VH-VL binders against L-cysteine S-thiosulfotransferase subunit SoxA (soxA). Designs and how they scored, part 28

Target 1, 259 residues: L-cysteine S-thiosulfotransferase subunit SoxA (soxA), of Chlorobaculum tepidum (q8kdm7)
Amino acid sequence: EVNYQALVDADVKAFQGFFRKEFPDVKLEDFGNGVYALDEDARKQWKEMEEFPPYELDVEAGKALFNKPFANGKSLASCFPNGGAVRGMYPYFDEKRKEVVTLEMAINECRVANGEKPYAWEKGDIARVSAYIASISRGQKVDVKVKSKAAYDAYMKGKKFFYAKRGQLNMSCSGCHMEYAGRHLRAEIISPALGHTTHFPVFRSKWGEIGTLHRRYAGCSNNIGAKPFAPQSEEYRDLEFFQTVMSNGLKYNGPASRK
Below, E stands for the ipSAE of ESMFold2; O stands for the ipSAE of OpenDDE; V2 stands for 0.75 times the mean of E and O plus 0.25 times the DockQ between their complexes.

## First folded at step 20 (VH-VL; framework fv_teclistamab)

Design e3 (from b1 with light chain Y30R S51D; at its last look DockQ between E and O 0.95; V2 from the best seeds 0.84)
Fold by OpenDDE, look of step 20:
Structure e3 (fold): chain C 259 residues (1-259), chain A 121 residues (1-121), chain B 108 residues (1-108)
Amino acid sequence: as target 1 above (259 residues)
Amino acid sequence: QLQLQESGPGLVKPSETLSLTCTVSGGSISDEWYYWGWIRQPPGKGLEWIGRIYYEGYTYYNPSLKSRVTISVDTSKNQFSLKLSSVTAADTAVYYCARTPYTSTGFFDYWGQGTLVTVSS
Amino acid sequence: SYVLTQPPSVSVAPGQTARITCGGNNIGSRSVHWYQQPPGQAPVVVVYYDDDRPSGIPERFSGSNSGNTATLTISRVEAGDEAVYYCQVWDSSSKHYVFGGGTKLTVL
């Protein structure tokens, strides 16, 4: 029997090795801080901002939503173990459904299962709830497993997506976040791909609000002139799955503020 | 209770465009948890998936029909539509609209009753 | 394209067990759904995600999926079970909902 976990572990080692080589002065765990791991001045400013983080109110709102009773008397809190500190449980491959399940998907699935309307994707209440969960999950180790053939296939689809060139600019995720990592694109430094998924949801200054990882994926697609996929599409879930696996060993540190 | 109802002409001439509308009641087509799609069944034959749409306009089509199929959504009317161009006798079928959960590996949990469309001169 | 293969027909006597197979390359790595289509009616899900059963569907209906074959099992078959049954999967490679050819279950 093929040891798929071993294959994936090898990929993780190579992937992280690339970034450690490219950025020898950056500690592995610090990659979760994105560009703030690369620029000391930016980091300093970020740290100051974090004293009163722009996402604070969203976390509070998320907590309220998390505990808000459904019509049936249950709540989101009833769907998740560990008091809701479940960021580290996602994403995972559901062996029965044969698909990747993200935190945001699980949130809406819980709502729908309890007779409530799903949240809109990408922003708003979904991001607030996700932010709350992330906040109480800080410090959890990223440890996504890929054990089955089916899980491996999903992983490979995510991997393929990550390296595939797309759009008018004919660029891949790797094309920017590996090859051009640490370089300036206009006035912004391109973040290394390692650690991308550890700190979502994020309050982006560009958005003026908190948003999810898949919102960011869509934005990246637009940046390269590619048509975005739907939020929580198979494509983006697999991508999230792959990227999160690549960040195994790092710590979750969401929500976060980003430019 | 969710209900799907197909509507449109039951007769289409060859080379013309088949046009159907699915009206959804008892639920919102803008519900983020569902795709909406079309499936057809030629008389005495099996089921063939045509395509699906998300309320935001994301579509997937059957590769064999992709060049001729357009699915659209009208959230204001709580409807989604099918257009199949350049029809031939081979496109004669009962056409179903259906709902499927927003999962990757989903199934069709609600179906319309189906409407027969005959392609004939 | 991914293909699902079903026998065109299965016949069983009342009270017996019907087994309808759905063959596909490594279908065990996919989630299989089953539909019942009575004559002149729309299909209805009877088994989903290999072995889950919707509310309202009798426990006589069950499913399994492993290797290259998924199976719908109908125990204690009744006359009302006479229908065409379809298996279905999602093929992520071609982004296609794939149906089997259907199996006509005849209750003798």
Scores: ipSAE 0.893, ipTM 0.938, lowest interface PAE 0.6, mean pLDDT 96
Fold by ESMFold2, look of step 20:
Structure e3 (fold): chain C 259 residues (1-259), chain A 121 residues (1-121), chain B 108 residues (1-108)
Amino acid sequence: as target 1 above (259 residues)
Amino acid sequence: QLQLQESGPGLVKPSETLSLTCTVSGGSISDEWYYWGWIRQPPGKGLEWIGRIYYEGYTYYNPSLKSRVTISVDTSKNQFSLKLSSVTAADTAVYYCARTPYTSTGFFDYWGQGTLVTVSS
Amino acid sequence: SYVLTQPPSVSVAPGQTARITCGGNNIGSRSVHWYQQPPGQAPVVVVYYDDDRPSGIPERFSGSNSGNTATLTISRVEAGDEAVYYCQVWDSSSKHYVFGGGTKLTVL
């Protein structure tokens, strides 16, 4: 049999090696802090924002939503083990359904299975529940497995997406978040792709609210003149899967505040 | 209880546009957990997927039909529609609307009863 | 474009077991769904995700999927099982829900 995990582990080593060479003074765990590990001005702004953490009310609301009974008497808590400390279990490849399952997909699947209306995908209550789960999961290891051909195929689709150029500006995720990482694009410093998924959901000052990783994917697509894919589409779920695998060995540290 | 019902002209002239509407009742088309799709079946032949839409406007189309097909949604009427341009006799078929879960590897769990569209002069 | 191949027909005596195959390159890495279409009616899913069964479908309907072949198995076939059966997958390369050509099950 092909050892798909070994193929993926080699990719992880090369991917992380690129960033260690590019940023030799940044410790592995600091890549989860994005631009704040690279830029003193950004770090100062972040620390000032953390004096009044903008996501704290979203975490509180997320906890309330997580425990709120459905019409059938169950709650989101009935679908998740460990009291909801499950961020480290997602994303994963479901070997039965042959597709990647994200935390946000699992949240809405639980609601639909219990006769409740799903949340909107990119922001609002799904981001609040995701923020709560992230907050009680801090320090959990990123350890995404790719053990089957079907899982490897999903990983490779995410990889191809990550490196493919698209949109009017003919840009790729890798061009911005690997080759241009730490440099300015307009008024912003571009965060490294390593550790990118460990800190979501994020409260962005530009949004004035908490939002999910896939909201950020849509925003980046718009910025380069590419039409976004649907939230939680196969394309974005496979992209999240690839990106999270590339961060294997880091720790989850969400939710976070960002500019 | 959820129901899907196809409606539209049963006869379309060659080179013109086939236009169908699916009305959803007993549920909302603005549901984040579902895609809405069209599938057709020429008389005596097999099933052919045409396309699907997520209610916010995201679509995928069968590559063999993509240049001629448009699927759209009207959330205020709880409906979605199919337009197939430049039709020929090969487009004569029973047309079904159907629902599938918001997974990529899902199955069509609710179907309309189908409507025959004949392409002839 | 991904292709699913089904035999055009299968004939089985009542009480026997019908096996309907769905061939595809590495189909075992895909989720396969099966539909029953009685004459003049819309299709109804009878097996999904290879081997799961919707509520109301008898246990004598079952599925398997490995390698290059998925199989729908109908044990103790009854006259009411006479229909056309379709397999279906999603092909992410072409962004296409692919149906097999259909297999007409005849109960002798």
Scores: ipSAE 0.707, ipTM 0.866, lowest interface PAE 1.7, mean pLDDT 92
ESMFold2 (binder alone), look of step 20: mean pLDDT 93; pTM 0.940

Design e4 (from b4 with light chain K95N; at its last look DockQ between E and O 0.93; V2 from the best seeds 0.00; counts 0 for: chain humanness VL .670 < .674)
Fold by OpenDDE, look of step 20:
Structure e4 (fold): chain C 259 residues (1-259), chain A 121 residues (1-121), chain B 108 residues (1-108)
Amino acid sequence: as target 1 above (259 residues)
Amino acid sequence: QLQLQESGPGLVKPSETLSLTCTVSGGSISDEWYYWGWIRQPPGKGLEWIGRIYYEGYTYYNPSLKSRVTISVDTSKNQFSLKLSSVTAADTAVYYCARTPYTSSGFFDYWGQGTLVTVSS
Amino acid sequence: SYVLTQPPSVSVAPGQTARITCGGNNIGSYSVHWYQQPPGQAPVVVVYYDDDRPSGIPERFSGSNSGNTATLTISRVEAGDEAVYYCQVWDSSSNHYVFGGGTKLTVL
């Protein structure tokens, strides 16, 4: 029988090795800080901002939402163990449903199961709840497992997506976030792909608000002139699954502020 | 209670465009937790998936029908529609609209009653 | 394209157990759903995610899925169970909802 976990572990080693080689002065865990790991001045400014982080109110709002009773008397808190500190549990491959389940999907699934209307996927209350969960999950290690053939297939789909060239610019995720990592695109430094998923949701200055990983995926698609997929589509969930696996060993550090 | 109802002409001439609308009641088509789709069944035959749509306009189609199929959504009317162009006798079928959860595993939990569309001169 | 294969028909006496199979290459790697379609009616899901049962569906209906075969089992078959049953999966490789050919269950 094929040891799929071993295959994936080898991929993780190679992937992380690439970035360690490219950025030898950056500690593995610091990749979760994105461009702030690469630019000292930016990092300094970021640290100052983090004294009063722009996402602070969102975290508080998220906490309120997390504990807000549904009509049936339950709440999101009823759906999640460990007091809601479950960021490290996601994403995971559901062996019964044969799909990747993300934190945001789990949140809405809980709501729908309890007779509530689901949140919009990219921003607003979903991001606030996700931010709260992320905040109380800080420091958890990324440890996504890929054990079954079905899980491996999902992983490989995410991998394929990550490396596939798309859009008018004929670019892949890797094309920017590996090949052009650390380079300037206009006034912005391209972040390394390693650690991309550790710090979401993020308050982006560009957005002026907090948003989810899949909102960012859609933005990246637009940047290369490719049609975005739907948030929490199989495509983006698989991508998240792959990217998170590639970040195994890093620590979750969301929510975060980004440009 | 969620209800889906197909509507449209029951007779279409060859080479013309089949047009159907599904009206959703008892729930919102803009609900983020669901896709909306079309499935057809020729008389005496099995089920064939035509396509699905998300309320934001994302679509997937049956590859065998993709070139002829357009599914659209009207959130203001809580409806979604099917257009099938260049129809032939082979497109004679009962057409169902259906709902499916926003999951990858995908099953159809609610169906319309179906509407027969006959392609004939 | 991914293909699901069902026997065209299955016959069973009242009170007996009917088993309807759905064959597919490595179907155990999929989540299989089953629909019951009475004559002249729309399909209704009777088993989903291989072995889950919707509310309102009798416990007589059960499912299993492993290897290359999924099976819908209907115990203590009643006359009202006479219908065509379809298996269905989502094939992510082709982005396609795939149905089996259907199995007509006749209650003798």
Scores: ipSAE 0.898, ipTM 0.940, lowest interface PAE 0.6, mean pLDDT 96
Fold by ESMFold2, look of step 20:
Structure e4 (fold): chain C 259 residues (1-259), chain A 121 residues (1-121), chain B 108 residues (1-108)
Amino acid sequence: as target 1 above (259 residues)
Amino acid sequence: QLQLQESGPGLVKPSETLSLTCTVSGGSISDEWYYWGWIRQPPGKGLEWIGRIYYEGYTYYNPSLKSRVTISVDTSKNQFSLKLSSVTAADTAVYYCARTPYTSSGFFDYWGQGTLVTVSS
Amino acid sequence: SYVLTQPPSVSVAPGQTARITCGGNNIGSYSVHWYQQPPGQAPVVVVYYDDDRPSGIPERFSGSNSGNTATLTISRVEAGDEAVYYCQVWDSSSNHYVFGGGTKLTVL
């Protein structure tokens, strides 16, 4: 008999232990703030910006979209419990379909099931709806379960992806966001991988708009000369699953602003 | 109502390239919730998956055919296509186009009626 | 690659129950889909995700999946149920849709 949750919990302990050792002055819960937990000047600028966050209009638009009636009289609100305060339920492994389900996947599945056109995956209205849901879910626990062999296989695919070197620069997610975390690469301070998925969607200064985690995955792939996978592909959903499991014990804190 | 229709030559010479088009009507090939695929069935035999495409160009192919197959989309015509190179008599089959949800373990929920392609000189 | 095994044929009397099996190593870890292909026609999905039915498929069609065997069950079979039935999974380890060899159902 294999206890897959115990294997995963051991990985989580080792992963988080690496960052506690590397950044001993950073509280575990603060890793959800990315570089703002590491750099005093960036944190000060971020606190000032949070007085009037750039994503606040996106949250308002997301709320309107969440409650907008479909042609059949239902809305996104019809598909989600707790008034939409559901960020802490995602991602999860669906034992019937044998696949990871992300929040964005669930949003579009709701629309398609009700005869509506799905949103584009990476930005726009899906990111606005996701931002609204995140905003009313702040403080919910990251507690992703890996109970079955099928769930563990998805977890391991995400893990292998995270550590695999790719692209023309022969780099990995782990190389940048574990080994080089806190150091400069180009004009950027590299954020620790711990807590990466807790604060999406993000309004990035570089984008001038709110965008999804999988938009960021594609951008990181391009930066190392690797061909991106399709948005919400099995590969990227399994990566989100692995990364979010590694943040078990933290709290969801999206949406956020980033450079 | 969504409909899929295969079209292309019914006869292909050995060593040449088999080329088929699937025309989608009553729906959009640019739909973010679906993959578009090809499946074939030699006369009197079972089903064999060939490959699938997401409309932005991302593909997966059957490993046994991967070196000979390309699938592409033309969103302006609401079509996707199959090219199978270096054909032999073993490639004689009914070719189906089909749709599957944008899930990992999807099923083929809409099928074309199929078109017989015979490989013969 | 992953292999699905089906019996080549199953015969049942009208009004009885047909059971068509799909064998695979640990197939219970997969979602199994079932297609009906009447003679000269394209396949039609009759059961998906192990035990769900599309609208328009009678509840006489049901499915189960555990361990090494998935089963399509057709209760109160009718002459119109004569067809070849295929099981299918997605194997994420090889990125491959895998079909079983097919089972011809004969109603006699």
Scores: ipSAE 0.702, ipTM 0.870, lowest interface PAE 1.7, mean pLDDT 92
ESMFold2 (binder alone), look of step 20: mean pLDDT 93; pTM 0.939

Design e5 (from b4 with light chain Y30Q; at its last fold request DockQ between E and O 0.89; V2 from the best seeds 0.00; counts 0 for: pae O 3.1 > 2)
Fold by OpenDDE, look of step 20:
Structure e5 (fold): chain C 259 residues (1-259), chain A 121 residues (1-121), chain B 108 residues (1-108)
Amino acid sequence: as target 1 above (259 residues)
Amino acid sequence: QLQLQESGPGLVKPSETLSLTCTVSGGSISDEWYYWGWIRQPPGKGLEWIGRIYYEGYTYYNPSLKSRVTISVDTSKNQFSLKLSSVTAADTAVYYCARTPYTSSGFFDYWGQGTLVTVSS
Amino acid sequence: SYVLTQPPSVSVAPGQTARITCGGNNIGSQSVHWYQQPPGQAPVVVVYYDDDRPSGIPERFSGSNSGNTATLTISRVEAGDEAVYYCQVWDSSSKHYVFGGGTKLTVL
């Protein structure tokens, strides 16, 4: 019998090893801070901003939404254990449905199951609820398991996506976030791929609002001249699954502010 | 109660374009939790998936029909449509519109009653 | 392309148990759904995600899926169960909803 977890663990080791080699002065746990782990001046500014983070109101709004009663008297809080501190439970591979389930997917699934209208996927209330959950889940370790063949297949699809060249620029996720990690693209430093999923949702200055990981994925696709996939598509869920697995051992630190 | 209803001509000439519309009532086509699709069934034969669409315009098609199929959505009318070009007798079938959850392993939970489209000279 | 294989027909006497199989390469790693299609009607899902049953569907309908075979089981078959049954999966590799060829269940 194939030990799929062992295969994945080996991949994680290699992946994280790559970044540790490229950035020897960066502690593993700091990769969750993105470019702020690479640039001291940016880090300092970020820390100052974090005293009054731009996402603070979103977290509060998210809390309200999380506890807002549905028409049937239940709420999002009814769907999640641990008082809603469940960021570390996602993403996971659902062995019954044979698919990756993300936090945002679980949120909308809960709403729909209770007769409520689902949230839009990329911004707004979904991001606010996700932000609240992330906030009360800070410090949880990333520990995504890949045990079954089906889960491994999903993982491999995410992996394939991550390394596949796409778009007019013929670039992959790895092409930027590994090969060009720490380098300047325009006026921005390319963030290392390691830790990408630990801090979402994020308030991006470019957005002027809080948004989800899959919103960012779509943006990356556009940046390379590739057609985006739908939010919470199988493609992006698998990608999230792979990237989160690659960040095993890091700590969740969302929500966060980014440029 | 969600209802799907197919509409369009029941007769199409060879080489022409089959055009159908599915009208959705009792629910919004812009609901983020669902795909909308078309499935056909030739007389006396099995089911064949044609394609699906997300309300934002994302589509997947049956590879065998991809070159001839276009599915579109009109959120203002709460409708989605099927166009199948260059039809032949082989495209004679009952055409169903259907809904499927926004999941990877989705099934079709709501179906229209189906509409027969005959391709004949 | 991924292929699902069903027997063309299954016959059972009233009160007996009908088993309809759906074969596919490593189908156990996929979620299988089953539809009942009475004559002249649209299909209706009777089992989804291998063994879940929608509300309103009798408990006589059950499913299993492992290895290379999924099975729809209909216990205590009634005359009203006569229909064509289809299995279906989503093949993520080809991005295709795949149906089996259908099995005509005849109640003798």
Scores: ipSAE 0.892, ipTM 0.936, lowest interface PAE 0.6, mean pLDDT 96
Fold by ESMFold2, look of step 20:
Structure e5 (fold): chain C 259 residues (1-259), chain A 121 residues (1-121), chain B 108 residues (1-108)
Amino acid sequence: as target 1 above (259 residues)
Amino acid sequence: QLQLQESGPGLVKPSETLSLTCTVSGGSISDEWYYWGWIRQPPGKGLEWIGRIYYEGYTYYNPSLKSRVTISVDTSKNQFSLKLSSVTAADTAVYYCARTPYTSSGFFDYWGQGTLVTVSS
Amino acid sequence: SYVLTQPPSVSVAPGQTARITCGGNNIGSQSVHWYQQPPGQAPVVVVYYDDDRPSGIPERFSGSNSGNTATLTISRVEAGDEAVYYCQVWDSSSKHYVFGGGTKLTVL
């Protein structure tokens, strides 16, 4: 019998080791802060912003949506344990359906199962609910399990996606967010891939609103001249799964603000 | 209750384009939880998947048909369509439209009644 | 391309159990769905995700999936079960919904 978790744990050690070597002055746990862990000026601006976080109203709206009764009298709270403090349970591999389940998939699945219309995937109310759940889950460990061959196959699809070059610029996630992490692109510093998934959803100043991880994936695809995959597609869910596994041992710290 | 209904010409000449429309009633094609697909069945033979679309325009097509297939949506009419170019007698089949959940390993939970399209001169 | 193989036919007496197989490389690592197609009608899902039943499908319909074989089992077969049965998976590598060739169930 193959120990898939041991194979994945070895990958995690190698992946995190790359970033420890590239950024020896950054504590492992601080990679969840993205560029704010790398750049003093950005960190100072971020700390000022966190006095009055732009996502504060989104968290409040997300709490209201989470508790709002459906037509059948249930609510999103009916589908999630621990009062919604469940960020640390996602993503996971569903051994029954043999697919990765993200928090956003679970939110819309709950709604559809209860006769409600799903939210739009990339922004709006799904991001507000996700922000609320993230806000009450801060400090939960990233501890994604990969225990079956089917889970490992999903992990490997996400890994292959992460390293594969695509688009008109022939770029990969790894090329930007590992090899060029910490370097300037135009006026911005490229964030390291380690810790990318710990702080979503994010309020980005460029968006003027809160948005999901998969909205950011689509934006990155567009930047390199690649057609985005559908939000919450198999490809993006497996990518999130791989990326989150690579952050095992860090803490969830969303929602966040970013440029 | 959700219903899917295929419509279009029952006879298409060789080398021309087969064009079908699926009208959705009792539900919306602009639903984030579903893909919409086409499946065909030659007379006396098995089922063959043609392609699927998410209403925002994301598609996957059967690799064997990909060069000849276009699936599109018209959300204002609550319809999605199939175009299959350069048809031959091998494209004679009953054509079904169907819905599948927005999951990786989905199943087709609602099917249209099917419409026979014959490719003949 | 990924191939699902089914026997072309299965015959069973009323009240007995029919077993319809669907063979594929490592099919046990995929979710298998089963459709019933009565003569002249559109297919309808009878089993999904290997062994779940939609509402309205009798408990007599069940499924299993392991290794290289998925099986649809119909216990206490009735004349109304006579139909063609298809298995189906999603093949992620080719981005293809794959159907088996179909199995005609004949109730003797």
Scores: ipSAE 0.722, ipTM 0.878, lowest interface PAE 1.6, mean pLDDT 92
ESMFold2 (binder alone), look of step 20: mean pLDDT 92; pTM 0.940
ESMFold2, fold request of step 21: ipSAE 0.714, 0.719, 0.710; ipTM 0.877, 0.878, 0.873
ESMFold2 (binder alone), fold request of step 21: mean pLDDT 93, 93, 93; pTM 0.940, 0.941, 0.943
OpenDDE, fold request of step 21: ipSAE 0.023, 0.000, 0.035; ipTM 0.613, 0.466, 0.671

